# VH-VL binders against o81304, part 23

Target 1, 187 residues: o81304
Amino acid sequence: CSIFANPAQRAKRKLLELISEEDRGLRTQKDPKKRDEIVNAIESMTVIGRSSITTDDSLSATWRLLWTTEKEQLFIIEKAGLFGTTAGDVLQVIDVNKRILNNVITFPPDGVFFVRSDIDIASPQRVNFRFNSAVLRGKNWELPLPPFGKGWFENVYMDGEIRVAKDIRGDYLIVDRAPYNWTESFV
Key: E = the ipSAE of ESMFold2; O = the ipSAE of OpenDDE; V2 = 0.75 times the mean of E and O plus 0.25 times the DockQ between their complexes.

## First folded at step 9 (VH-VL; framework fv_zilovertamab)

Design i2 (at its last look DockQ between E and O 0.06; V2 from the best seeds 0.00; counts 0 for: pae O 11.3 > 2, placed apart)
Fold by ESMFold2, look of step 9:
Structure i2 (fold): chain C 187 residues (1-187), chain A 122 residues (1-122), chain B 107 residues (1-107)
Amino acid sequence: as target 1 above (187 residues)
Amino acid sequence: QVQLQESGPGLVKPSQTLSLTCTVSGYTFTSYYIHWVRQAPGQGLEWMGSINPSGGYTSYNQKFKDRLTISKDTSKNQVVLTMTNMDPVDTATYYCARDSGRYLFYSGMDVWGHGTLVTVSS
Amino acid sequence: DIVMTQTPLSLPVTPGEPASISCRASQSVDDYLAWYQQKPGQAPRLLIYDASNRATGIPPRFSGSGYGTDFTLTINNIESEDAAYYFCQQYNNWPYTFGEGTKVEIK
């Protein structure tokens, strides 16, 4: 009865299959054929998501990284392994009503690096952000870091499970809704 | 210290393929995005496309989508522009330029190559 | 494509005086706007990004302002070496686009 997925669901399944086992993008960096297949699949999702509103209350969530082209995140994920640890979940925590976005990299069991941003909704699919501060935190300590710049991203597709975004530099981000809520703990 | 240098042919015949190389030095090649921008003689600037050299991901001006390929060779610290079916209107100085952006952030093209003139004629 | 219109196309200036160049976008680009200087026979040089932020090493006589569709580059205390072409660039929409340029020349 549910044997016939619609074309949009088939495109979504293909994208998710292509990015599985890519180590959040690290393997893709070394595989031009897989890279081209994934980019083409993202273009299909962009067509499907055209004209949708992706910046309403449903954008508020803890989003978990599935795949990205962004060099900073991939570098951090790669280098964690070289120091005898792994990067855990990589998160984007968004609350549209509070106008905040936190980018989070976890280093289990107790480490976290996160960047606080202010956001505003620029259009039905676009979010502006500005970095306010960054923090490196361990079990019993916290180190604040200086803020950086600003930019935008555009959610080219979003549904109840995943979000596909493209940013000001043309990098892609594919995330799913984490089954948990992340909140920063601070004094 | 930081340098970008374009190299390639100065003259190309109509319908031929142009290949230009941007060689970078003085910084870690994979840390910065590279853009290609061209400037027809006596005219303004035209953005052609960019590449993320960490994985070879590209963004193109749709005007060139059918003819333009930007690629990289990390072992040589090089980005390569390939453009097929050249036409006299493509006569321009071609620049590569470094983008100092961070995750989701663009801050302009802070370092430019000297540029190389490519003439398409006869 | 977003069209960037610069005014004036040619701007004669007197050393020691201020000068202003206007850039108008065909639709809002928020503050995703950069300014470049290009001397004849040379590559462009980044002056301003995000409409008002001075790039590293740029002297404070250069300043930028504006939001949305209307932007201004101001050069205070013009020096003879400021004679050049000046271009705006938007990065709100793909493709990135440049203004036609303004030639600043010593009277």
Scores: ipSAE 0.472, ipTM 0.813, lowest interface PAE 3.2, mean pLDDT 88
Fold by OpenDDE, look of step 9:
Structure i2 (fold): chain C 187 residues (1-187), chain A 122 residues (1-122), chain B 107 residues (1-107)
Amino acid sequence: as target 1 above (187 residues)
Amino acid sequence: QVQLQESGPGLVKPSQTLSLTCTVSGYTFTSYYIHWVRQAPGQGLEWMGSINPSGGYTSYNQKFKDRLTISKDTSKNQVVLTMTNMDPVDTATYYCARDSGRYLFYSGMDVWGHGTLVTVSS
Amino acid sequence: DIVMTQTPLSLPVTPGEPASISCRASQSVDDYLAWYQQKPGQAPRLLIYDASNRATGIPPRFSGSGYGTDFTLTINNIESEDAAYYFCQQYNNWPYTFGEGTKVEIK
């Protein structure tokens, strides 16, 4: 018997179980069947969260990647070894009050790739963003990259632990609240 | 040389709408946030709002809720402040200022206009 | 809103002596704190950003310190030209907020 009596808790548990061994989405890239199962679970979460506000102050956090279909992030994670490094946490740092969103890929101990963005709250669930700059940084060097693009994502579910999002490209993102706060100044 | 210049009416009647223009020059217009800050005579500074000229995203002081609109005209390198239902209490010098956040966003306001005095009076 | 409280509001200083102005935030603003100088009839001038970094062209006699809620602007070897109002400002949260201002007068 499950201790989760709430439908939201059950659905959340199921989703987390599905993604637990998928290596943030790398394995799912080669398993369309599994991807479909996860997507279906996400859709269930979408229904559960459809009347919730997911763009308020509670969105402000350091979000850690659990699973995604976003190809660019997955590519960087997968190919990090080619550059003599290993991808650490992949983060999405949001500050609603500052209207900032940073997408971060860490390469411990000192490496980081991050993209700075401005955000606009478009609806109770949608966040518009525009990339402003990107930086690849090592221990003693920094390479600025030109900004590129804009878009939006919708947080279809969010609670005190996780956030599930769909973006403009049709990709999915599942993140949890990281046990630490990432800031650019600490990199 | 980086320059900001405010322009608009120096006198507005009560209940009328104020429109101020901030014209920027000497740098890439879309690269920096623009803030509006006002200062009543003999008083402190009050942040009104800001705009990111790149995406047009705006932030407002809730004090000016329903009265203040900030917009941009990229073709003219201008930011426009519009505030409705002006009152004598809104008499102040109005400044536009550039955020210094070139690399790091939001790093203080490093370039200010000279300011324009707006008097609200019958 | 984050309230910024400056002390003192008036500060008479003898030339050559140091001046210190305090700014306290009602909640943490990390290091998202700026200091401005404003002379009569002029726009504010950025002195310090990120609590402790001098803006371009600012003399070394100006320094900022602090983190979180308590910040200090220090003017070493005060000069006659330093007579002005000084404001702190947080940019950690919308809305941005300023301190009341401190009038530095030269004796």
Scores: ipSAE 0.005, ipTM 0.565, lowest interface PAE 11.3, mean pLDDT 90
ESMFold2 (binder alone), look of step 9: mean pLDDT 91; pTM 0.937

Design i3 (at its last look DockQ between E and O 0.06; V2 from the best seeds 0.00; counts 0 for: pae O 10.5 > 2, grease 20.5 > 18.9, SAP .53 > .496, placed apart)
Fold by OpenDDE, look of step 9:
Structure i3 (fold): chain C 187 residues (1-187), chain A 122 residues (1-122), chain B 107 residues (1-107)
Amino acid sequence: as target 1 above (187 residues)
Amino acid sequence: QVQLQESGPGLVKPSQTLSLTCTVSGYTFTSYYIHWVRQAPGQGLEWMGSINPSGGYTSYNQKFKDRLTISKDTSKNQVVLTMTNMDPVDTATYYCARDSGSYFFYYGMDVWGHGTLVTVSS
Amino acid sequence: DIVMTQTPLSLPVTPGEPASISCRASQSVDDYLAWYQQKPGQAPRLLIYDASNRATGIPPRFSGSGYGTDFTLTINNIESEDAAYYFCQQYNNWPYTFGEGTKVEIK
C-alpha cells in the first residue's frame, strides 16, 4: 500500500482487487452484495475522474473487459459452452479519429462475434454510439446480423491502464488496455 | 451500375447558403459512407466531411465548422451538403464520393460523382 | 491534421519509361493510404488503396508501396494515356487529407 501515493491510486487498486476474482462479472451476478461493493468503488472512481476528459484521443485503444454488469455480454460468455466453445477476451475497440467502436467477443481459436458502431463524442466524458452491423464468424463461415440499436456510455474514469464506464442502461464496465491491438481480421 | 450525381446551383452569391445534393444509385444507400470533397480551380483536393447514411453520423473538417452541415434523406437515397456564408474563396468543383469501406474492407473512395462547379460571385 | 507531401510536383516522363511519385505523411498513417488519378475535366479515379492494393480495373503497370510515413506510386512502362494528376490520400485519421498532386506529363 505504501507505493500508492495518492487517493486515485488507492481507489483504483481497491477496485481492481474487488473485481479480480469475479470472472468478468459472472460471479457477481449471483452476489448482490459484492456487486454493490464494486459499484461503490466505481462511484469513488467517478468522483476522482469527474473533471477529466475521457473522450479524447487517449480513448482510442483496444480495451479488454475486466468486469461488467452488462447482461448480454455475460450471457454470451457464460453460455459459450453450449456451442462447443469458450469465450476469450471481450473487447471494445475504439478509434476516436475514425469515429468507430467495435464490440468484440472472441472464441479462440477461430471464432469471433463483433458489432461495428459509429460513435459521436457528446461531451468530455460521453460517447454516443449506433450499431451498424454485427457478424458472427467461425473458421470458414460468417453470419451477418442486422444492426440493432443505439446508446451511450460515459467514461467516468480513464488513465493509461484502465477505463471505467457507465452506460445508458445503467450497466457498468471496467476495462483495461489490452496488450494487443484487435482488428477486424483478428480471430 | 453504381453512380453518384451531384446537383445544385452553379452560382451562389456571397454570404448566401450553398445546398448540394448527392444522389446515389446502384447499391444499398445505407451501406457506405459518403464524402464531400472539393477542388478549387487548378488546386488540389480538400476533404470537407462525411456521413454514414446508416446512422446519420457525420464527421467534418474543422475548417468548415459552424458553416457545414451534411445530412441524408434515406427515402430519396440522397446526401445533402449545406454550407452557409459562402465566399468567393469557396469557388470550387464539389464532389461526393463513396467510401468503399465496409465492415470488413476498405478500397478507398471508389466511386465519385462527376462533380459540380460552384462559383461564388456577386 | 496530417500533412501529405508529394514529390515531385511535376514529372515529365518519356513513354516506355517508369515514373515514380513519392508521398510523405507528417505522421504515421499505417497503410491507410490511397492513390488517385485525375485527368482534366474528370473526377479522381482510385488507383491504389491500402498503400499497395490495386483497385478494380487498374492496369498492372500501376503499383504502390510503403508503410507508415513514406509511400511511393510507381507507373511502369508509362503510356500517353497516363498523363494526369496523381494524388495521395490518407484515411487513417479525420480529417482525411490529400497530397498536393503531381502532374505527370508525357514528353
Scores: ipSAE 0.006, ipTM 0.566, lowest interface PAE 10.5, mean pLDDT 90
Fold by ESMFold2, look of step 9:
Structure i3 (fold): chain C 187 residues (1-187), chain A 122 residues (1-122), chain B 107 residues (1-107)
Amino acid sequence: as target 1 above (187 residues)
Amino acid sequence: QVQLQESGPGLVKPSQTLSLTCTVSGYTFTSYYIHWVRQAPGQGLEWMGSINPSGGYTSYNQKFKDRLTISKDTSKNQVVLTMTNMDPVDTATYYCARDSGSYFFYYGMDVWGHGTLVTVSS
Amino acid sequence: DIVMTQTPLSLPVTPGEPASISCRASQSVDDYLAWYQQKPGQAPRLLIYDASNRATGIPPRFSGSGYGTDFTLTINNIESEDAAYYFCQQYNNWPYTFGEGTKVEIK
C-alpha cells in the first residue's frame, strides 16, 4: 500500500541525505550536531526494521560502505594518504550459504587490505563473525597479517538497496549493494 | 603505564545531578572506548554505558537513558558521566574502564580506574 | 536483559587445591563471556575473555571453559592471594550484564 510505504521511504531518504558528504563518517567525527541527527535517523530505521529477517539469502552481496562510526576503519581511510593513495571502496563481501564474510579496503590503483572471515547466522538479525586471516597487498607484493578475534553485528534494517547494522561495541555501519561483485581473483 | 582516574563528589543529595570525570593517561585517548560501570555496596557490577571517543558516539543501558549522559573532552583526555535526579539507590562505587578491543574486537575491559564512591543521602 | 547467575555465591577454598565457579546465562551467549577478579578494596581485573582466553599477565592457574549458557572458571592450585570476588560478564546482547559474583575465601 502507498500509504504504508511512504513513511519508511521518507525515513530512509532522510538517513541517506544525512550521511551523504560525510566522507564515510570522517566528517561526522568532528560534528556533534550531525552525529546526533544521524543517530536519531538510525533509531528510526531500527524501529522500521524490528522483527524483520535480515539474514536470509538476500544478505549475500558485495556491500559498499556509506557511513560508519568504527574508529579503526575510519583511521585506515583517513591515513591512506600516508601510503601515497586514497581509500577506494570499503566492502563487506558476504555469502551466507558459504558462511563467508570478507572485509575489503581498496587503495587504487593496485592496493588492497582484506580480511577473510567465517560467519554464522545466530538469529533473524544477528551474524557472528570470526576473522581467519588478513593481507595487505600491492601490485607486486603481499604482506600477510594474522588477525585474531571475533565479534557480532545485528542488521537493524535491510532492504533491496541498503543495510544498517550495529555491532558488539555499539558502532554503526551503513552500506549499500554494490553494482559489481568483488573477488580475490580480480587483483 | 595506562591509567584511568575517576574524580568527582563523594556525596550528593537526592535529586541532585552527579558529574564524574574519568581522566586517562599512558595511551592515546581516542584509541579505546570508555565504559562506566557501577557497584552498589556489597553487590555486583552494573554496566551503565560507553563512549567511542573518536566521535563521541555513546551506548547506554536503557535503564539509565533518561538521566544519563556520557560525554568527552578530547583536549583534556577526559570522559564525563552526568546523571540527573540521583536517588539513595544510586549509592555506589563508580568506575570508568577501558574497552580492550581493537581491530573490530571486544576483549573485555582490561584497565579500570580505582573507582569513586558516591553516596546519595540528605 | 540477559541474566547471569553465578554458583556458588560463596566458596571456601584450601590453598593448593583447585576450585571452580559456575556462571549460567538466561539464554545463549555463545562464548562472548569474560571473567573478572576483584580483590578487596580494588578495581576488577580481567582474567578471561571469549570464555577461555587468558588475558595478558594472568597466571596459568586461571582457566575458563564453556559455550552457550554454562560457563566455568577454574582456579588450579589456589593461592591465598586468590581470595576475591569473581564475576562473569556477557557481551552477546545489549546491555552488557554481569553475574552477581562469587566470594572466594580461604578456609
Scores: ipSAE 0.583, ipTM 0.834, lowest interface PAE 2.4, mean pLDDT 88
ESMFold2 (binder alone), look of step 9: mean pLDDT 91; pTM 0.934

Design i4 (at its last look DockQ between E and O 0.03; V2 from the best seeds 0.00; counts 0 for: pae O 2.7 > 2, placed apart)
Fold by OpenDDE, look of step 9:
Structure i4 (fold): chain C 187 residues (1-187), chain A 122 residues (1-122), chain B 107 residues (1-107)
Amino acid sequence: as target 1 above (187 residues)
Amino acid sequence: QVQLQESGPGLVKPSQTLSLTCTVSGYTFTSYYIHWVRQAPGQGLEWMGSINPSGGYTSYNQKFKDRLTISKDTSKNQVVLTMTNMDPVDTATYYCARDSGDYLFYSGMDVWGHGTLVTVSS
Amino acid sequence: DIVMTQTPLSLPVTPGEPASISCRASQSVDDYLAWYQQKPGQAPRLLIYDASNRATGIPPRFSGSGYGTDFTLTINNIESEDAAYYFCQQYNNWPYTFGEGTKVEIK
């Protein structure tokens, strides 16, 4: 028995259908019409989830990127081939209790770029974050990078499967719960 | 009829652990958030935390500095509050309350237990 | 934490007259504001949610207004049974916080 109303389920289904062939947002960069359609669907989800709590312990998970408008992530995914690699899963690893957030881009089999952050739960839907460090790792090497910046994102919808977020830069993020748990030692 | 009822010890010694149970009836247990709210004698209301009985996910007031744990037992339609290192300042009437949202949304607390007075004293 | 400030803390009212209670938030809580009634020896009762929506079973004489930082609970044509404490509560930010409470007394 689902606790979600039928309208919520329908809206979710529509959203997932819209993003299913957009290659995590790469294709949408060249298709403003499709982007707008997806954004409209996200706004519908925002209304549906308006009064929901999306920052409780259920937020703690390894979240896998399904679609985003964030240019930096999309750039890394798109240009990975220039460096002789391919981007794998793009992840957000959140631990609400420990107040940490790791942004991860994997480059199978041995490559990973991740950014460590502290988080603060600001509201039932908003998470504030501060970058602490960034690391690019290969099989037998590590390159530390300086931390850069702070911000926030709001989870406007979240259930047992997906999370939809808006951030301080006006970007959108759609993620699902990854079938595995990523840790810093995981490559 | 929708009903919530708190149960547990009315007296706790300092440094001991408080355990309270909220038993719910009259509706689908997993469909609504449960909140814990306390009220010191003659004082206002203080939100302590909440639990989503669907999955047992929780939110806590950080004021309690990890002393507080909220859990659920779906088989018994119960939510349990556990608070360690009790102090006389924790003397209060403790309430469990249901979120009024017909979904897992917050829209105020529409059903309250009668409350249970917990006195912390040596 | 968001501080909720109620005014007045004590409000004597004559039966048949209106009563107004103010609740001010230290920062915007949008319309995520509830009002509760609490009588001596009883648990709070939800009156208003989302700033202006009456809860189920609440008489029309109770109304809420406001958005952002300033909110008002109005009780029209006050009755003897309305003698109680009234609390506002925000649920926009963690942790949820309540006002100090207003004691409404019937003259």
Scores: ipSAE 0.198, ipTM 0.752, lowest interface PAE 2.6, mean pLDDT 92
Fold by ESMFold2, look of step 9:
Formats: structure tokens, C-alpha cells, sequence
Structure i4 (fold): chain C 187 residues (1-187), chain A 122 residues (1-122), chain B 107 residues (1-107)
């Protein structure tokens, strides 16, 4: 069946094309022209998503990193090989009803670094979070780390496939819904 | 020892473009976001914008969006503020400051430069 | 923009006694609120973040409190070196905004 493409579908397709092949953002860090194109595409998504509710039950998911500007995640992804490991999927695991958010970096087959957070919904698009704990885990060992900080992010666009967010520091995050549900027991 | 230092002209004429440089030392340049804040004589502080030095991503106060650019030069440990079409109301001391945040949070600006006075006058 | 209103604008203080400065936001900023000290001819110095957390190296005589729209910086046992301007800053909404400042002076 033929469905007419709308401005939102065109803007989403453009954004996804622009961020493909950017190595989750590592390549973009060295390409000012691509950076400007992606940021402009994100602003288009922000306009489309304005006034929508992006903090309802549909926010609960395992979200998988497609692209980010956040320097700490990008450093870990870039340098994982120098530390004797490789970075796998990078995730945000959100459950709105349980008020949790876990940020996860996987290191197959057995490694994981994750940060546990409590969340609360501050507005139709705003989520507050506070870090509870952090864990670095390998095959036969686990190292708990002290908690740090709190902040907020806004989901400026969300649909059944992707979410685009901007945080308190001005960093962007683009994620899709993983085809699996992550729990602490997954590698 | 962590230090930030602003440099640039003390006087510009109306309609000219201002360029200020913030040079950082004593820490890894890409570890901390840099903000620009100005203070008109005898007045309070005004946040202008910030930059993520790892990729050059910026956030701007919309008041300045059409004439403010913040950029970086990683090889020199520098952040540059460029502001076009200067006006006498832009006369102020301009500060660069490092925010103390980490991993998805902000906790204030913990290290500031000394500031540089820019006067906009014919 | 969120307007941050400080009271008083000028605060004469006596050494050894407590003093407090109020900061009111035009809408809720939760606890995304910092306090800065600025001495004449100097850049601001971070005192408090997240409304109540002291920054590294800040003496315990400085404390912050509040949530939502009303915030207080308290200085216990005022010392002569505490004479300065004090500013609040919100970071709940873009753009970040500062209060007008409070000038603390030794009587």
C-alpha cells in the first residue's frame, strides 16, 4: 500500500543516513562539515518533536547507541582495544515504572561497564537522573565504583524506532530500540 | 596547575568582529567543556555559550545565535570566541571557564580565566 | 529565560556572625543551582553546586539550601576575606542565567 511520505519521515531518514558510517560519532569528531549537517538534521527533529510527550511508558526499552557527541563514551569506544578488549553495544536501559536508567557499555564476551541511576520525569520531554552506583565486571571479577553526579536530558524526538536526546551539557544522543532486552546477566 | 587565559583585543569599533582566544593548561584539553561568560561593567554575569572540545559541538544562548561562533584548536589547547557586528552594549569583561562536570552531568564552572575587558567604541 | 532575583543587593556583615543571601527563580529549577563568590578584580569562584554541595576546597562555613524557586547561601562565622560579590546560577533551563549579585561588605 502507498503511504505518502511526510516531513517527519523525510527528516528522520536524512538523520539516519547522515549518522550511518560515523562509527557511533568517532568519525564525526574530525569532520566539521559532517558535524554541522548532523546538528542541523537534529534541529529539524527537535522542531518535529516539539510539544510531544516522550516520557510515557514507551520510553521503557533497551536503547542501543547509534550516534553520540558524549566524549566519555566515545573515548571508551575508541580506546577499548588498547585496554585488551573491544566495545560492543552501548545501551541505555530504561524502565519508567521502576524509575531506573542503566547506562551500559558491553565488552564481549563477558565484560560490562554500567552505571545505575534513579530517574524521575520532570516534564513531558525531560528526565532527571541521579547516579546510584557503577560497576566494571569481567568474566570472574567485579569492581564496584562509587556513584557520581546527577543531571537531566530531554528527549526532543521519539518514535517506535528511534530516540533523539540532548542533555544538560549540550551533548546529543541518538539511539534505536534494541531487538532484545538487556539484563545484568547478558554479556 | 589548571589555568585558563583569555587573550584578544581590548578595543574594537562598532560593527567589527571580535575574536578572543582561551588557552588552557594543566589538564587534558578534551576532558572538560569550556564556557564563555561576560560581565558588563558594574553588572552581573551573562552566559554566552559552551563547547564540547572533543568534537567542537556548541550550545549557544539564543540571544547571540546569529553572530556568535565558538570553535576550538586542539593542537594549541585553545577555544576561540568569534562575535560579529559588535555594538557598544557588548562592552564587557569576557571570561572563559571550565565546567566541572563529568559523564552526563554539570556541576558548575570550577576554573575561570582572568577575564579580558573588551570595549566597543568609535 | 529564567530570571534569578537575589536579595539583598547589599549586605553589611559583622565578623563572627552568620549571614545569608536569598536567590529566587522565576520558575522551578529543582536543585540545579550553583553559588559563586567574586572578589573585586577577580573571576568568580565556585562555592556550591546542586544547591547544597560544597565545591572542592570550600570551607564548611559556606552552606547552601533550597529546592524549586527559593535558595539560600549561608555563611557562618563571617571572616574579613568573605567580603565579595555572591552570585547564584541556574542550570535547569537554557540559557544558563545568573542572579544580579549580592555585595557582602564588612561593617
Amino acid sequence: as target 1 above (187 residues)
Amino acid sequence: QVQLQESGPGLVKPSQTLSLTCTVSGYTFTSYYIHWVRQAPGQGLEWMGSINPSGGYTSYNQKFKDRLTISKDTSKNQVVLTMTNMDPVDTATYYCARDSGDYLFYSGMDVWGHGTLVTVSS
Amino acid sequence: DIVMTQTPLSLPVTPGEPASISCRASQSVDDYLAWYQQKPGQAPRLLIYDASNRATGIPPRFSGSGYGTDFTLTINNIESEDAAYYFCQQYNNWPYTFGEGTKVEIK
Scores: ipSAE 0.562, ipTM 0.838, lowest interface PAE 2.6, mean pLDDT 88
ESMFold2 (binder alone), look of step 9: mean pLDDT 91; pTM 0.935

Design i5 (at its last look DockQ between E and O 0.03; V2 from the best seeds 0.00; counts 0 for: pae O 8.9 > 2, grease 21 > 18.9, SAP .539 > .496, placed apart)
Fold by OpenDDE, look of step 9:
Structure i5 (fold): chain C 187 residues (1-187), chain A 122 residues (1-122), chain B 107 residues (1-107)
Amino acid sequence: as target 1 above (187 residues)
Amino acid sequence: QVQLQESGPGLVKPSQTLSLTCTVSGGTFTSYYIHWVRQAPGQGLEWMGSINPSGGYTSYNQKFKDRLTISKDTSKNQVVLTMTNMDPVDTATYYCARDEGYYLFYYGMDVWGHGTLVTVSS
Amino acid sequence: DIVMTQTPLSLPVTPGEPASISCRASQSVDDYLAWYQQKPGQAPRLLIYDASNRATGIPPRFSGSGYGTDFTLTINNIESEDAAYYFCQQYNNWPYTFGEGTKVEIK
């Protein structure tokens, strides 16, 4: 019995192969053909995962960015040098029970940009969110930023390893479960 | 053939905690969800919550969020419902049910227990 | 919560004739709709899932149709054994919700 006998596993493998060298989506921004290929693979997984529940307690985790089309995140990652730093892990920290979502961009070793939000589980796959606050932190300083925006994303596929999501703006997100748990620290 | 069976007290006093067990036989917990659904006498069906026994991940009806806990015991092939602060309004037949699915997919609740009547009375 | 409204609540039917039950959702549930049969003293039995797919072992005389907000369960050539309550259920949004139920009686 092949481990790829399951259509979901085959599709997952294909997707991971496609995004493996795309630098979290930076390279894909300049390669429409590759982007379309990845999007097609995501859409295939969407169909496969159509009736799956992806908003239960298994959604609670520190998720690490593997690939995205979201322009703002990609911009921050790409232009981190303008601030004399380099972007590290990009994370989504979700706690379903507390109804919290934190979007995090790390700038090693001490820099962090994170946005706090509240979430509502709208359906078996959809999460609504509202941004509450944003903070840019360095080693010994903190810059609060005004909150902005609301929206939703749908987890069209999720397992013990990865999550694939589509959002209100038509962007795509592929994340894996980070090998560590991120928590907000105070300076 | 997979079978489900509910077990627990048929009578609970107000303010006490209800504990029901759903025992699964003739199969394993893999790739399925176990749901709890109740039905008051002469009334419709009400979804309470679910658990994925393979991973232990839960979903709850927010109506019961402060009172309801669903857990699993894989070694016994059992799912347990715990609900605190019971009230006469909670009098109902309680069912556990499995959705027909594959790899976390939901296609409706295809296997049901026989249900167990729980009466809340002083 | 999504409210599921069934009509009629009571449906007397003559054997051999068809029966139709309507289920309306307060908002779209796509095709995430199931139908159940429940006889007195028994647990519900799954008839239809995803609006139009018959569950395993369900006779062809049972069929489901609809998408979005309006759904129909049809029982063709109704038999005496079909006397029961029938419930629709959406599983598109949390929490899952059921219709009120329709009592099908055989004349």
Scores: ipSAE 0.011, ipTM 0.593, lowest interface PAE 8.9, mean pLDDT 89
Fold by ESMFold2, look of step 9:
Structure i5 (fold): chain C 187 residues (1-187), chain A 122 residues (1-122), chain B 107 residues (1-107)
Amino acid sequence: as target 1 above (187 residues)
Amino acid sequence: QVQLQESGPGLVKPSQTLSLTCTVSGGTFTSYYIHWVRQAPGQGLEWMGSINPSGGYTSYNQKFKDRLTISKDTSKNQVVLTMTNMDPVDTATYYCARDEGYYLFYYGMDVWGHGTLVTVSS
Amino acid sequence: DIVMTQTPLSLPVTPGEPASISCRASQSVDDYLAWYQQKPGQAPRLLIYDASNRATGIPPRFSGSGYGTDFTLTINNIESEDAAYYFCQQYNNWPYTFGEGTKVEIK
């Protein structure tokens, strides 16, 4: 049977359809009509997700970017394409028990930019984070970068497949569970 | 280098729609967030909302959600506040302010416009 | 909404002496707190962000401290130009909210 038959699953399906061809949000930046449709769909998901606990162990996963409004991530995705390379998967790797978050941008076959963070669960839907370090890595080299801040996000909706978050700046993030687990090979 | 300047009518009648423009000069318009903050005469500050100029995404104080629209015109380096159904209690000085956010970081509103007084009276 | 309560509302000061302004949040805002100065007829000026970090160009006589619900702005050596209103602002919760302000007056 279709798990998308109930009202919550229909809302989720609509959101996923709206974002599916938006180049992780890059095309949405240029389309105010699509932007408004997606934001309205996110507001529906926020209502559905109210009062849920989104910060238990099920938050621990490799999360893969489907769509975002965050300008720095979109800038990196855009400029990689313009410089003759492609940003691969963009990930948020979370382990609640170890209080770790890594934000990752992959540049296949061997490149990665990632930021290591500590996290703290502030409430049933709120996560605080603090950046510790950042790394730009290639096949046989690595360049460490200084850490530079802190913030928070709230998971306004989460289920076994996707997560929708809003951050301290009012930006949105929509991710799914990647079909793989990402780990750093070394520091 | 970066400067903000508000412009618009100083007087509106009750039930009319207010439109204010924040013109940004200097710096990179799409690299930072623009906020609108108002201050009623003799009172404190009230945050109204903000816009991400890169994609036009907005956040609103729920108090104003049904009346307030913040939009941008990148070709003119402008952010526009539109507020419908004005009432005498909306009499205030309206400021736009820059927040040079980076990633998830908020460092306060570090550059403000001069403000424009809007009086709502019959 | 998080309510930010400032004390005192009015603070007469003598040049050269220290002064302190308190800001209390109705619930924890961690250290997501800024301080602003506003002189009459002017826009606010950012002094402090993240409770204790001075903004660019702010003289070291201004300092901030606190975490959670209780915050303090200290002006170490009051100068005549420091006569102004001072506001705290939290950014832990939407909407962002400001304190009522403290009027600092030179005696």
Scores: ipSAE 0.386, ipTM 0.783, lowest interface PAE 4.0, mean pLDDT 87
ESMFold2 (binder alone), look of step 9: mean pLDDT 89; pTM 0.927

